# Designs tried in a protein design chat: miniprotein binders against Probable plastid-lipid-associated protein 11, chloroplastic (PAP11). Part 4

Target 1, 187 residues: Probable plastid-lipid-associated protein 11, chloroplastic (PAP11), of Arabidopsis thaliana (Mouse-ear cress) (o81304)
Amino acid sequence: CSIFANPAQRAKRKLLELISEEDRGLRTQKDPKKRDEIVNAIESMTVIGRSSITTDDSLSATWRLLWTTEKEQLFIIEKAGLFGTTAGDVLQVIDVNKRILNNVITFPPDGVFFVRSDIDIASPQRVNFRFNSAVLRGKNWELPLPPFGKGWFENVYMDGEIRVAKDIRGDYLIVDRAPYNWTESFV

## First folded at step 8 (miniprotein)

Design s5 (from x2 with L36M)
Fold by ESMFold2-Fast, scan of step 8:
Structure s5 (fold): chain B 187 residues (1-187), chain A 95 residues (1-95)
Amino acid sequence: as target 1 above (187 residues)
Amino acid sequence: SPETYLEQAKELLREAKELARQAVEEDRAGNYQEAMLLYFQAIWKLFRALFELELALEQETDPSRREQLERLIKELEDKIREYLERARQLEEKLS
């Protein structure tokens, strides 16, 4: 039951253990010491991923949120109860060849908030994005919302299981490859 | 700064009030689909304003101003629940 792991595997395991009970980052917002521990683990992943290409075709996936420091996303997750629901999976759906990135927050059973953006690969690790539309969807209705904002993020580490990113605002994102593919419509 | 968050919240609240006024007007006229969508638009603006107010609260150190912000936040959450209840009633009527 002994596993021999290289330094990258050990650093990744440590990061995933640190974030496993953090409620996607909500608990970490109240715990600066834990946040510092997680950031240090991210820095280790950054060193391991240095000079790697993280913007190739393997970036195309349905990525599922494990942990973030991004305040707006965490606020939406925290306040889902105001709407009589709980946030389900929070996803980032990327297609490098189509040059798209959609941010998705599910609100079971029927609610979805998603923001479409266009992406541009700026370097081996940097992705530029621009929001082009947003939609709030219920069971029998859709509300289009005005597009907003643009920015960039750097995938400082990526493998067959996880991706670690930092953005222009200094926020961090840790995601894994979801065991399913998200689509905007069914079939 | 707290002032920047408060300015953004004020603008969002102004937009939300106008959308809510339109929602009530359409609701009274029996235009339920239009009313429902306008309520959801108003709720979205209120929710964005709530976010800005919570950011302001994080930076506020004066006890009196913190109490005022906490009261406003609670009032805004109650208003969101109120509009959401009406929007859901309209959604049910339209199914």
Scores: ipSAE 0.664, ipTM 0.855, lowest interface PAE 1.1, mean pLDDT 88

Design s6 (from x2 with L37M)
Fold by ESMFold2-Fast, scan of step 8:
Structure s6 (fold): chain B 187 residues (1-187), chain A 95 residues (1-95)
Amino acid sequence: as target 1 above (187 residues)
Amino acid sequence: SPETYLEQAKELLREAKELARQAVEEDRAGNYQEALMLYFQAIWKLFRALFELELALEQETDPSRREQLERLIKELEDKIREYLERARQLEEKLS
Protein backbone atom coordinates (compact mmCIF):
# COMPACT_ATOMS: atom_id res chain seq x y z
CA CYS B 1 0.00 0.00 0.00
CA SER B 2 1.27 3.49 -0.86
CA ILE B 3 0.42 4.98 2.56
CA PHE B 4 3.21 7.57 2.12
CA ALA B 5 1.83 9.01 -1.17
CA ASN B 6 -0.82 11.65 -0.55
CA PRO B 7 -3.79 12.24 -2.90
CA ALA B 8 -2.08 15.23 -4.56
CA GLN B 9 1.05 13.21 -5.40
CA ARG B 10 -1.07 10.34 -6.81
CA ALA B 11 -3.21 12.68 -8.93
CA LYS B 12 -0.09 14.44 -10.24
CA ARG B 13 1.59 11.11 -11.10
CA LYS B 14 -1.53 9.97 -12.98
CA LEU B 15 -1.69 13.23 -14.98
CA LEU B 16 2.00 13.06 -15.94
CA GLU B 17 1.70 9.40 -16.97
CA LEU B 18 -1.37 10.17 -19.13
CA ILE B 19 0.45 12.91 -21.06
CA SER B 20 3.92 11.30 -21.25
CA GLU B 21 3.48 9.81 -24.76
CA GLU B 22 1.13 12.43 -26.25
CA ASP B 23 3.74 14.41 -28.25
CA ARG B 24 2.85 17.66 -26.42
CA GLY B 25 -0.82 17.16 -27.40
CA LEU B 26 -0.51 16.28 -31.08
CA ARG B 27 -1.47 12.61 -30.55
CA THR B 28 -4.34 13.66 -28.28
CA GLN B 29 -5.97 15.73 -31.06
CA LYS B 30 -6.86 12.44 -32.85
CA ASP B 31 -7.99 10.65 -29.67
CA PRO B 32 -11.07 12.21 -28.00
CA LYS B 33 -11.21 9.44 -25.37
CA LYS B 34 -7.63 10.12 -24.26
CA ARG B 35 -8.40 13.87 -24.23
CA ASP B 36 -11.35 13.23 -21.89
CA GLU B 37 -9.13 11.15 -19.56
CA ILE B 38 -6.53 13.93 -19.40
CA VAL B 39 -9.19 16.63 -18.85
CA ASN B 40 -10.65 14.56 -15.99
CA ALA B 41 -7.17 14.31 -14.45
CA ILE B 42 -6.77 18.10 -14.81
CA GLU B 43 -10.12 18.54 -13.04
CA SER B 44 -8.74 16.46 -10.16
CA MET B 45 -5.71 18.77 -10.00
CA THR B 46 -8.09 21.76 -10.05
CA VAL B 47 -9.89 20.43 -6.96
CA ILE B 48 -6.55 19.87 -5.18
CA GLY B 49 -5.37 23.41 -6.03
CA ARG B 50 -8.74 25.07 -5.44
CA SER B 51 -7.82 27.54 -2.66
CA SER B 52 -4.09 27.90 -3.40
CA ILE B 53 -2.24 30.98 -4.59
CA THR B 54 -0.68 30.30 -8.01
CA THR B 55 0.17 33.88 -9.01
CA ASP B 56 2.88 34.59 -6.41
CA ASP B 57 6.63 34.92 -7.01
CA SER B 58 7.00 31.16 -7.57
CA LEU B 59 5.16 31.66 -10.90
CA SER B 60 8.32 33.46 -12.11
CA ALA B 61 10.19 30.79 -14.09
CA THR B 62 11.04 29.41 -17.51
CA TRP B 63 8.16 26.97 -18.05
CA ARG B 64 8.50 24.15 -20.63
CA LEU B 65 5.49 22.76 -22.50
CA LEU B 66 4.51 19.18 -21.65
CA TRP B 67 0.96 19.10 -23.10
CA THR B 68 -1.68 21.45 -24.47
CA THR B 69 -5.01 21.51 -26.32
CA GLU B 70 -4.24 24.91 -27.91
CA LYS B 71 -4.74 24.26 -31.64
CA GLU B 72 -2.66 27.15 -33.00
CA GLN B 73 0.45 26.26 -30.96
CA LEU B 74 0.12 22.58 -31.87
CA PHE B 75 -0.29 23.49 -35.56
CA ILE B 76 2.99 25.46 -35.46
CA ILE B 77 4.76 22.50 -33.81
CA GLU B 78 3.28 19.98 -36.30
CA LYS B 79 4.08 22.05 -39.40
CA ALA B 80 7.71 22.89 -38.49
CA GLY B 81 8.76 20.17 -40.96
CA LEU B 82 7.29 22.22 -43.82
CA PHE B 83 10.13 24.68 -43.08
CA GLY B 84 12.81 21.98 -42.88
CA THR B 85 13.04 21.96 -39.09
CA THR B 86 11.44 20.55 -35.95
CA ALA B 87 10.15 22.43 -32.93
CA GLY B 88 12.58 22.37 -30.02
CA ASP B 89 11.48 23.48 -26.57
CA VAL B 90 8.26 25.46 -26.29
CA LEU B 91 8.56 27.86 -23.39
CA GLN B 92 6.69 30.43 -21.34
CA VAL B 93 9.06 32.81 -19.57
CA ILE B 94 7.20 34.56 -16.76
CA ASP B 95 8.40 37.34 -14.47
CA VAL B 96 5.63 38.39 -12.09
CA ASN B 97 7.50 41.43 -10.70
CA LYS B 98 8.31 42.76 -14.19
CA ARG B 99 4.75 41.88 -15.29
CA ILE B 100 5.87 40.01 -18.41
CA LEU B 101 5.11 36.68 -20.07
CA ASN B 102 7.05 35.73 -23.20
CA ASN B 103 6.12 32.73 -25.36
CA VAL B 104 9.04 31.09 -27.15
CA ILE B 105 9.18 28.31 -29.74
CA THR B 106 12.67 27.30 -30.84
CA PHE B 107 13.39 25.83 -34.29
CA PRO B 108 16.92 24.40 -34.24
CA PRO B 109 19.47 25.37 -35.22
CA ASP B 110 18.74 29.10 -35.69
CA GLY B 111 15.01 29.82 -35.59
CA VAL B 112 12.87 31.34 -32.84
CA PHE B 113 9.22 32.43 -32.71
CA PHE B 114 8.97 34.89 -29.83
CA VAL B 115 5.78 36.58 -28.53
CA ARG B 116 6.02 39.27 -25.84
CA SER B 117 3.10 39.88 -23.46
CA ASP B 118 2.30 42.11 -20.54
CA ILE B 119 0.52 40.49 -17.59
CA ASP B 120 -1.64 41.70 -14.71
CA ILE B 121 -2.45 39.57 -11.65
CA ALA B 122 -6.26 39.59 -11.34
CA SER B 123 -6.72 37.10 -8.47
CA PRO B 124 -4.86 34.35 -6.54
CA GLN B 125 -5.13 32.11 -9.65
CA ARG B 126 -6.00 34.41 -12.61
CA VAL B 127 -3.55 36.25 -14.85
CA ASN B 128 -4.69 38.76 -17.51
CA PHE B 129 -2.41 39.09 -20.55
CA ARG B 130 -2.02 41.33 -23.59
CA PHE B 131 0.26 40.52 -26.53
CA ASN B 132 2.45 43.53 -27.32
CA SER B 133 4.86 42.21 -29.99
CA ALA B 134 5.82 39.09 -31.91
CA VAL B 135 8.98 38.24 -33.85
CA LEU B 136 9.96 35.40 -36.16
CA ARG B 137 13.77 35.27 -36.12
CA GLY B 138 16.19 33.36 -38.33
CA LYS B 139 19.98 33.27 -38.55
CA ASN B 140 20.46 36.72 -40.17
CA TRP B 141 16.95 38.24 -40.16
CA GLU B 142 13.97 39.24 -38.02
CA LEU B 143 10.35 39.57 -39.12
CA PRO B 144 8.18 41.60 -36.74
CA LEU B 145 4.59 40.34 -36.64
CA PRO B 146 1.46 42.15 -35.39
CA PRO B 147 0.31 41.54 -31.79
CA PHE B 148 -2.50 38.97 -31.43
CA GLY B 149 -4.92 40.18 -28.77
CA LYS B 150 -5.55 39.67 -25.08
CA GLY B 151 -7.16 37.26 -22.64
CA TRP B 152 -6.72 35.52 -19.32
CA PHE B 153 -5.58 32.19 -17.92
CA GLU B 154 -6.00 30.56 -14.52
CA ASN B 155 -3.26 28.49 -12.94
CA VAL B 156 -5.53 25.87 -11.38
CA TYR B 157 -2.55 24.01 -9.86
CA MET B 158 1.12 24.87 -9.32
CA ASP B 159 3.97 23.38 -7.30
CA GLY B 160 7.77 23.14 -7.39
CA GLU B 161 7.65 20.92 -10.49
CA ILE B 162 4.59 21.66 -12.64
CA ARG B 163 1.88 24.18 -13.46
CA VAL B 164 -1.59 23.42 -14.88
CA ALA B 165 -3.62 26.19 -16.51
CA LYS B 166 -6.93 26.78 -18.29
CA ASP B 167 -7.49 29.82 -20.49
CA ILE B 168 -10.31 32.07 -21.73
CA ARG B 169 -10.80 29.81 -24.79
CA GLY B 170 -11.20 26.70 -22.62
CA ASP B 171 -7.77 25.37 -23.62
CA TYR B 172 -5.48 23.58 -21.18
CA LEU B 173 -1.74 23.89 -20.62
CA ILE B 174 0.57 21.62 -18.62
CA VAL B 175 4.18 22.78 -18.16
CA ASP B 176 7.17 21.95 -15.98
CA ARG B 177 10.02 24.11 -14.71
CA ALA B 178 12.77 24.02 -17.34
CA PRO B 179 16.26 23.02 -16.08
CA TYR B 180 17.57 26.32 -17.57
CA ASN B 181 16.56 29.98 -17.80
CA TRP B 182 15.80 31.33 -21.26
CA THR B 183 17.04 34.78 -22.32
CA GLU B 184 16.42 36.79 -25.52
CA SER B 185 20.09 36.19 -26.50
CA PHE B 186 19.71 32.38 -26.20
CA VAL B 187 20.39 31.05 -29.74
CA SER A 1 -18.79 26.37 -38.81
CA PRO A 2 -16.50 25.64 -41.80
CA GLU A 3 -17.76 28.79 -43.54
CA THR A 4 -16.25 31.09 -40.89
CA TYR A 5 -12.83 29.48 -41.23
CA LEU A 6 -13.08 29.58 -45.05
CA GLU A 7 -13.85 33.32 -45.01
CA GLN A 8 -10.80 33.96 -42.82
CA ALA A 9 -8.64 31.79 -45.11
CA LYS A 10 -9.89 33.68 -48.19
CA GLU A 11 -8.88 37.06 -46.73
CA LEU A 12 -5.46 35.75 -45.65
CA LEU A 13 -4.90 34.33 -49.16
CA ARG A 14 -5.79 37.70 -50.71
CA GLU A 15 -3.24 39.43 -48.46
CA ALA A 16 -0.63 36.75 -49.16
CA LYS A 17 -1.01 37.14 -52.95
CA GLU A 18 -0.46 40.90 -52.72
CA LEU A 19 2.62 40.45 -50.51
CA ALA A 20 4.00 37.82 -52.91
CA ARG A 21 3.42 40.17 -55.87
CA GLN A 22 5.39 42.89 -54.04
CA ALA A 23 8.12 40.36 -53.12
CA VAL A 24 8.57 39.37 -56.78
CA GLU A 25 8.66 43.04 -57.82
CA GLU A 26 11.39 43.89 -55.29
CA ASP A 27 13.24 40.67 -56.18
CA ARG A 28 13.31 41.60 -59.89
CA ALA A 29 14.54 45.10 -58.98
CA GLY A 30 17.49 43.60 -57.06
CA ASN A 31 16.17 44.82 -53.69
CA TYR A 32 16.93 41.48 -52.03
CA GLN A 33 16.56 42.50 -48.37
CA GLU A 34 13.10 43.98 -49.00
CA ALA A 35 12.13 40.99 -51.19
CA LEU A 36 13.20 38.55 -48.46
CA MET A 37 11.06 40.31 -45.83
CA LEU A 38 8.06 40.41 -48.18
CA TYR A 39 8.44 36.70 -49.03
CA PHE A 40 8.47 35.87 -45.30
CA GLN A 41 5.39 38.05 -44.74
CA ALA A 42 3.63 36.26 -47.63
CA ILE A 43 4.68 32.87 -46.21
CA TRP A 44 3.31 33.86 -42.79
CA LYS A 45 -0.07 34.81 -44.30
CA LEU A 46 -0.16 31.54 -46.28
CA PHE A 47 0.68 29.63 -43.09
CA ARG A 48 -2.19 31.38 -41.26
CA ALA A 49 -4.54 30.54 -44.16
CA LEU A 50 -3.37 26.90 -43.97
CA PHE A 51 -4.34 26.85 -40.27
CA GLU A 52 -7.82 28.20 -41.03
CA LEU A 53 -8.30 25.58 -43.78
CA GLU A 54 -7.25 22.80 -41.37
CA LEU A 55 -9.88 24.04 -38.89
CA ALA A 56 -12.50 24.05 -41.68
CA LEU A 57 -11.50 20.50 -42.67
CA GLU A 58 -11.87 19.33 -39.04
CA GLN A 59 -15.50 20.55 -38.99
CA GLU A 60 -16.45 19.42 -42.54
CA THR A 61 -18.54 16.26 -42.89
CA ASP A 62 -19.31 16.27 -46.65
CA PRO A 63 -16.81 13.94 -48.44
CA SER A 64 -16.75 16.04 -51.61
CA ARG A 65 -16.03 19.28 -49.73
CA ARG A 66 -13.39 17.48 -47.64
CA GLU A 67 -11.58 16.41 -50.83
CA GLN A 68 -11.71 19.99 -52.13
CA LEU A 69 -10.24 21.32 -48.85
CA GLU A 70 -7.50 18.64 -48.81
CA ARG A 71 -6.54 19.69 -52.35
CA LEU A 72 -6.40 23.38 -51.37
CA ILE A 73 -4.29 22.55 -48.32
CA LYS A 74 -1.82 20.59 -50.45
CA GLU A 75 -1.64 23.44 -53.00
CA LEU A 76 -0.91 25.97 -50.23
CA GLU A 77 1.80 23.75 -48.74
CA ASP A 78 3.43 23.56 -52.18
CA LYS A 79 3.21 27.36 -52.56
CA ILE A 80 4.83 27.86 -49.14
CA ARG A 81 7.66 25.51 -50.16
CA GLU A 82 8.09 27.43 -53.43
CA TYR A 83 8.36 30.84 -51.71
CA LEU A 84 10.54 29.42 -48.93
CA GLU A 85 13.00 28.05 -51.53
CA ARG A 86 13.27 31.52 -53.10
CA ALA A 87 13.70 33.07 -49.63
CA ARG A 88 16.57 30.64 -48.93
CA GLN A 89 18.25 31.65 -52.20
CA LEU A 90 17.95 35.30 -51.17
CA GLU A 91 19.41 34.56 -47.71
CA GLU A 92 22.39 32.99 -49.49
CA LYS A 93 22.81 36.09 -51.73
CA LEU A 94 22.72 38.35 -48.65
CA SER A 95 25.46 36.28 -46.80
Scores: ipSAE 0.646, ipTM 0.847, lowest interface PAE 1.2, mean pLDDT 88

Design s7 (from x2 with L37Y)
Fold by ESMFold2-Fast, scan of step 8:
Structure s7 (fold): chain B 187 residues (1-187), chain A 95 residues (1-95)
Amino acid sequence: as target 1 above (187 residues)
Amino acid sequence: SPETYLEQAKELLREAKELARQAVEEDRAGNYQEALYLYFQAIWKLFRALFELELALEQETDPSRREQLERLIKELEDKIREYLERARQLEEKLS
């Protein structure tokens, strides 16, 4: 790493190194010591981002999952093999101006599970959300599923590369800006 | 408590079995599109039950009960694969 990196750059590099081999969080579920190290690094990022606005237009992006503690999402990723596939990119697609947030899990080559949500900006760092529909899609079929509920998350740190959030259930989410924009297959 | 997750799993399994029964009936009648959607609904309920069983296993400390849960989980995974195989066949018929 550069000896001239500022504290924010160093903290971010440390966080990304800690999570790089954690299989999006699956390995961390069985390793409390590693989880504590990552959470401590997240708390450092929280301090750095403390007074920043993380709910402005720059939040609009296709965000790609790097690491999470969320058990349901990790379970879906872990069990993708049951469906003859592996989980591809796991995405959170946010458009602040349209007031939408879609959670997406891809299952190459043709599968996708996505949950549509409406969002409301509650503060400089807090987003409220309400699930309004969910879809499981295969090659030639689509299964609509009922809405799941509502909650909030706080983007405790955000920059041009990553976003770090914690949610109403005390779960953590670390994402980066995907090198592409995700679009539903049926435009 | 493991019991809470087990109760939730049990109810999801009952719903899944009824959906699967309906799927098989529609399948036998040649109503492949309806059968396909019912199979996927059954699979979704089984998958949710599987999640509840994994949560129960995480909290279970008794070795004998852990072994029973692990067997049930494997059986459920096999049942999901079975229904998925049939769903894929129906998907192909409907293309």
Scores: ipSAE 0.577, ipTM 0.818, lowest interface PAE 1.5, mean pLDDT 87

Design s8 (from x2 with F40Y)
Fold by ESMFold2-Fast, scan of step 8:
Structure s8 (fold): chain B 187 residues (1-187), chain A 95 residues (1-95)
Amino acid sequence: as target 1 above (187 residues)
Amino acid sequence: SPETYLEQAKELLREAKELARQAVEEDRAGNYQEALLLYYQAIWKLFRALFELELALEQETDPSRREQLERLIKELEDKIREYLERARQLEEKLS
């Protein structure tokens, strides 16, 4: 809408506006038309981001979930009420140099579920991952859980504010850079 | 197909029932720390089964089978709440 915005800024603004009221994807699951609209906006970002490097050191960050199509993650968010809580921030913590990626779901005040992964940079946009361990943690207890599987995702667009990815199952992920760093410590 | 998700749910429910049985045994024996972890393991398996059942429900078109799945899902949610309540009581005892 601004004549001074470049094509990337316009496409990004449209994408963020489309997902702003989608409850991280939960509302979109029941609205195929809205899903198609968001996917089309993601394809626009993919075109803008093609040939860019999205697996450099700038990928190292605490990424906060804005929207996804991934059914399992959305189910966990939706059903947090069964456990007397609401899902807090959902994070993907990446450190390219350490070759790690941790998926984190917080359950305020004291709960967290996180899955540790090893990563390998396969190309300018593709990251391979392998689940290493998973943990469900409460206030005074910790339960190790068996991890499941391996895969890849491609960061089809990334800048100083957001990252847009598509994974091996054809699911989409839109995240922004969290205003804080998440750490794994109990203390 | 719905049947694939139902088969996954069945196995998870079998595992959950065994973990819950062990949790109750440790609880009765006064082994509260062990019981707590077993209750949460059972809850995790029930939660995974719940996910598989909801995936089955999404693909099910028969009204009668949908009603049966909705009833099973509700029973499973109630079981999770029951075990969670006991787990929280144990957390309080252990603090």
Scores: ipSAE 0.677, ipTM 0.857, lowest interface PAE 1.1, mean pLDDT 89

Design s9 (from x2 with F40L)
Fold by ESMFold2-Fast, scan of step 8:
Structure s9 (fold): chain B 187 residues (1-187), chain A 95 residues (1-95)
Amino acid sequence: as target 1 above (187 residues)
Amino acid sequence: SPETYLEQAKELLREAKELARQAVEEDRAGNYQEALLLYLQAIWKLFRALFELELALEQETDPSRREQLERLIKELEDKIREYLERARQLEEKLS
């Protein structure tokens, strides 16, 4: 019921409603007006999350992609059909104590694209990262790929359900806590 | 600029062509594991080139050049599908 919704709950509900049918951001790429609406909702979350700590132990989780503006990630998701598959869950697996962040894109039934990164907590909201390895894995094979890049992102809002981030390139990321923990059990 | 993306795509295509040549050579020799990895490396380079071409297309305003880029993109997608089909066949042989 709305009578018990605080400003943070209302702003979060609005954001999640705005992105719910955006196909993780693919539809938004063709709709600048919708992108602006979502960005405005993100700015509201930024205000609500201002001065909060978003780089504590609660950041350690399997995060599932809900929406992003990152062109390269969206390109991979969009072109999965070229490979006879569709992108499954797109995940960020973060462990603050181990100082790692792994990006995972699943391609059912057997494929995964996996990028390992080291992280450094720079402030209450900022995380620095450096990619250290990448692999494309199929049913019975593994292809190592050259690592690329380093940067930072800021978790402008985080709670028990979602995390909202902005990165060095000005891209946005909205994720929720996956209902499962992703593990690399087959490595 | 579109030209910068096109230059990056051209280099990736050159690398992909050499990897594909090696893949075919190993495939014909019956070295299926090496051939599979070389096809996959070629596919990855083609996929990176495809991304660069789509970035070029996004910035291109000339209708004729846009049409040329769209055709090249389609041709690359077809080439990726071709190599993927062979890679799948090799993966099955190696099972």
Scores: ipSAE 0.657, ipTM 0.852, lowest interface PAE 1.1, mean pLDDT 89

Design t15 (from t12 with L3E W7E)
Fold by ESMFold2-Fast, scan of step 8:
Structure t15 (fold): chain B 187 residues (1-187), chain A 120 residues (1-120)
Amino acid sequence: as target 1 above (187 residues)
Amino acid sequence: DPEEELEKALEALERLARALKLDPESPEAYLELAKALLRLAKALARLAVEEDRAGNYQEALLLYFQAIWALFRALFELELALEQETDPSRREQLERLIKELEDKIREYLERARQLEEKLS
């Protein structure tokens, strides 16, 4: 804990500490007080990131979920046990130049659910997306699912470590840069 | 083409689900979406059982997974309805339905796994 950290570094450290034991958001769903604390910390990050460009080439990365309020994603993570598995890493793979964003949920050892999306950079912080295709893949089978939907999200803060976003439904997303690159052949 | 008809039904349901999530003001809306998904799941499960009985295991497997997916989507919408429901009697009804659907998912998943093994 460096006393020399600037206000942005301190705010980021506080946010990451608040979410560190929240089971990606599952525990937060039962704790309105904790949710309020995290949302307040996100608002602090929003102020710090104000007027910054968060849709440049540095947005291209394999982002790993740290915390979210998005109910559908959390439901999938929570209910993985019904299928005899556990959710592994949950990823957003973004490539700004290719204009793609793939949402990925891994189910070790061999399962993966991924949704392909096309993106459009709408502003310095806003990204529009449209779902293109979805696949549920197991050991030796693959099931294409019809993915229809579109929306937007706004990256209110981004640096070399994390990204904080709000979406069209008012949900929040906190991700970090994964220590690996995901490709469609990766499980 | 039953598969094409199914895909169009899923597209319509996804539009409804998206609209509901943008403006979710009513537990009744979640319940209506859940009912539509349950009707879809029942149709898919019936087709899966028919193909299974005929020995068409590859097609049965695909249909069982599609039925499971529809049930899982219905389960999600029922959980959202339950979160907003304040009447104790309706809450108990929803909780029982949720449990029944979880059991049905486990049942179809077990059969799907047996078919996967037969096809490996």
Scores: ipSAE 0.532, ipTM 0.720, lowest interface PAE 1.6, mean pLDDT 83

Design u2 (from u1 with A70Y E77Y)
Fold by ESMFold2-Fast, scan of step 8:
Structure u2 (fold): chain B 187 residues (1-187), chain A 120 residues (1-120)
Amino acid sequence: as target 1 above (187 residues)
Amino acid sequence: SPEEKLEEALYKLLEELWRLAEALEKETDPLEKAKLLLRIAKLLARIAVYEDRAGNYQEALLLYFQAIWYLFRALFYLELALEQETDPSRREQLERLIKELEDKIREYLERARQLEEKLS
């Protein structure tokens, strides 16, 4: 029974319930009250995750987007219909030992947009990144796009199921561990 | 010759493209970024027309995809400008421009689709 769950599990459950119907953040963009409730739940996770190490080998995973405030990513998801497609899973593929982080937006069945980055572990919770390249790929074509930009994010909470992060622009990210591993040959 | 005139026109468009790209690197205002991105997109589409006429269908297709990408980025910055705008009249103008830009994306997508048919 959930009555015997520890405080961390209860806080996590509350956060996941709050975001479950938010369409990855698209519905939240027009609802400041809901945004504040989710941010307060994130702050609770931040307190629970305080002093934890969230940049070790367990960070290496295919992370799947559950919710974000990042405007450009949400814009891409929202406007996929202009191109006759729909966004599938949105991923962060991290490999700490290889020092890489790839941001991936899938467009089933054959499309993908991905941005490659190098990462540097700055602290137990902070990751610095720099964009290397960006590619938009369809079934029989590939379009390289100009990459630039750098930043950081802090994983304020991480466990075997989810990761919660804040970035240099003040945006939030909630992801879970995908039930598959994504590679550049996946689609 | 007709081919020499086509090459000269293409060269002039590429020079203008470089100037616009340089201006874009220095711009910080969302509305001004959107205007520059839109101008770049239209210029890329014009270059695509010249490549198509030259029989360079694959290059024309990639140029249309680049143009569509710049239109999409322009759309993003127009929406950011709209979020910052408080005057009702200017908001209405921005909403109209956003719809016009979405129509232009659909237009360039249709041109790209027709070009893909030439390649298949």
Scores: ipSAE 0.535, ipTM 0.768, lowest interface PAE 1.9, mean pLDDT 87

Design u4 (from u1 with L36A L43A)
Fold by ESMFold2-Fast, scan of step 8:
Structure u4 (fold): chain B 187 residues (1-187), chain A 120 residues (1-120)
Amino acid sequence: as target 1 above (187 residues)
Amino acid sequence: SPEEKLEEALYKLLEELWRLAEALEKETDPLEKAKALLRIAKALARIAVYEDRAGNYQEALLLYFQAIWALFRALFELELALEQETDPSRREQLERLIKELEDKIREYLERARQLEEKLS
């Protein structure tokens, strides 16, 4: 590590190193010691990001999952093999101006599961959300599903590379800016 | 026609299942959520098999996927119930049920794939 890195850069590098081999959180579920180390690193990022605005236009992006504690999302990733596939990129597509947030799980080559949400910016770091629809899509078929739910998350740290969030259930999310933009279709 | 009446009954059932899914959001007990989702899954699967045997492959395909969705949600809730269960006998029962549901998902998914090929 460079001794000239500011505290934010050093804390960020430590967090990314800790999560790099955790299989998006699946390995961490079996390792309480590693979970504690990652949570401590997240708390450092929270201190660094305190008083920052993380709900401005820079939040609009296709975010790619690096690590999470969210049990439902990890369950879907883990059980993709039941469907003869493997989960590809797991994305959170946010457009602050349109007030939308879509959660997306890809299943190469042709599958995708996505949940549409409306969002409201509640504070400089807090976003409220409400699910409005879900879709499971295969190569030649599409199945609408009924998602019900609402909550909030707080982006405790955000920069040009990553975003760190915690939610109403006490779960954590670490994402980076994907090298592509995801869209629902050519529409 | 009898076919039109069956289709009307099917859409009514799907609407009732959506209402049940909404009510489940207020339930906090994973085992009770799993039981309700299993009831939904069994109803959907029975209709899927009926439509399949009748040669209504498009309807059967969609119903198999709906049943798989409900089974998958039940599976998640059973995993949560298992995490909270301390009694060895009940843990064994939950593990057996989880395995049975995984096998059922694979069974319905295999049939769904066959139907996709027929419809291509």
Scores: ipSAE 0.586, ipTM 0.768, lowest interface PAE 1.6, mean pLDDT 86

Design u6 (from u1 with Y11W W18L)
Fold by ESMFold2-Fast, scan of step 8:
Structure u6 (fold): chain B 187 residues (1-187), chain A 120 residues (1-120)
Amino acid sequence: as target 1 above (187 residues)
Amino acid sequence: SPEEKLEEALWKLLEELLRLAEALEKETDPLEKAKLLLRIAKLLARIAVYEDRAGNYQEALLLYFQAIWALFRALFELELALEQETDPSRREQLERLIKELEDKIREYLERARQLEEKLS
């Protein structure tokens, strides 16, 4: 019931509704007006999340991509068809205590592209990262790829369901907690 | 000998590959990065042909995957260039180059598939 929702719940529902049909951001790339609407909703979430701690142990999770403006990830998702496949879940696996963050793009049934990173907690909302290695893996083969670099992101809002982030390049990321845990030995 | 000539040819390809990789690290323009990546991909594919002819199918397969990756990066850079371009004639040229790179990716994927069959 919307009538009994607090401001945070209403803002979150609006954001999730805005992104629900955006194909993880691919449709938004062609629609600057929709991008502005989503960014305004993210700014509302930023206000709600201000002064909160979003880099504690609750950040440790398998996060599943809902929407992003990050061009490299979207490009890989969009062009999967060139390789006779389709992108499955796109994941960000974070373990704060181990200081790791792995970016994962799955290509069912057997493919995966993943980038390994180290992280450092810089503030209550800011995480610094450095890419260590990248690999493209198929059923019976593996191709190491050069890593991309380093940066930071800020988790401007996080709760038991979603996380909203902005990064050093001015890109946005909206993820939810996946209903499963991903590991390198994922089936 | 034919074997000595093959070694000389491979060495020259590897030298050129290193020079292009160094140039790529210094380049900031998306279109110029795409051109360098395309040249790198073509060199990797040429080395893959030599490995395939020598019966080194695993090495050839990995080289084609590296070439495909370079083409994929080139395609990304061309799309960045296209986003920044407002001139209609230059946009048409970039769109043609994008299609050519997509066709080249499909070509190298087919070569890789044929190598995978040899390895099965």
Scores: ipSAE 0.504, ipTM 0.768, lowest interface PAE 2.2, mean pLDDT 88

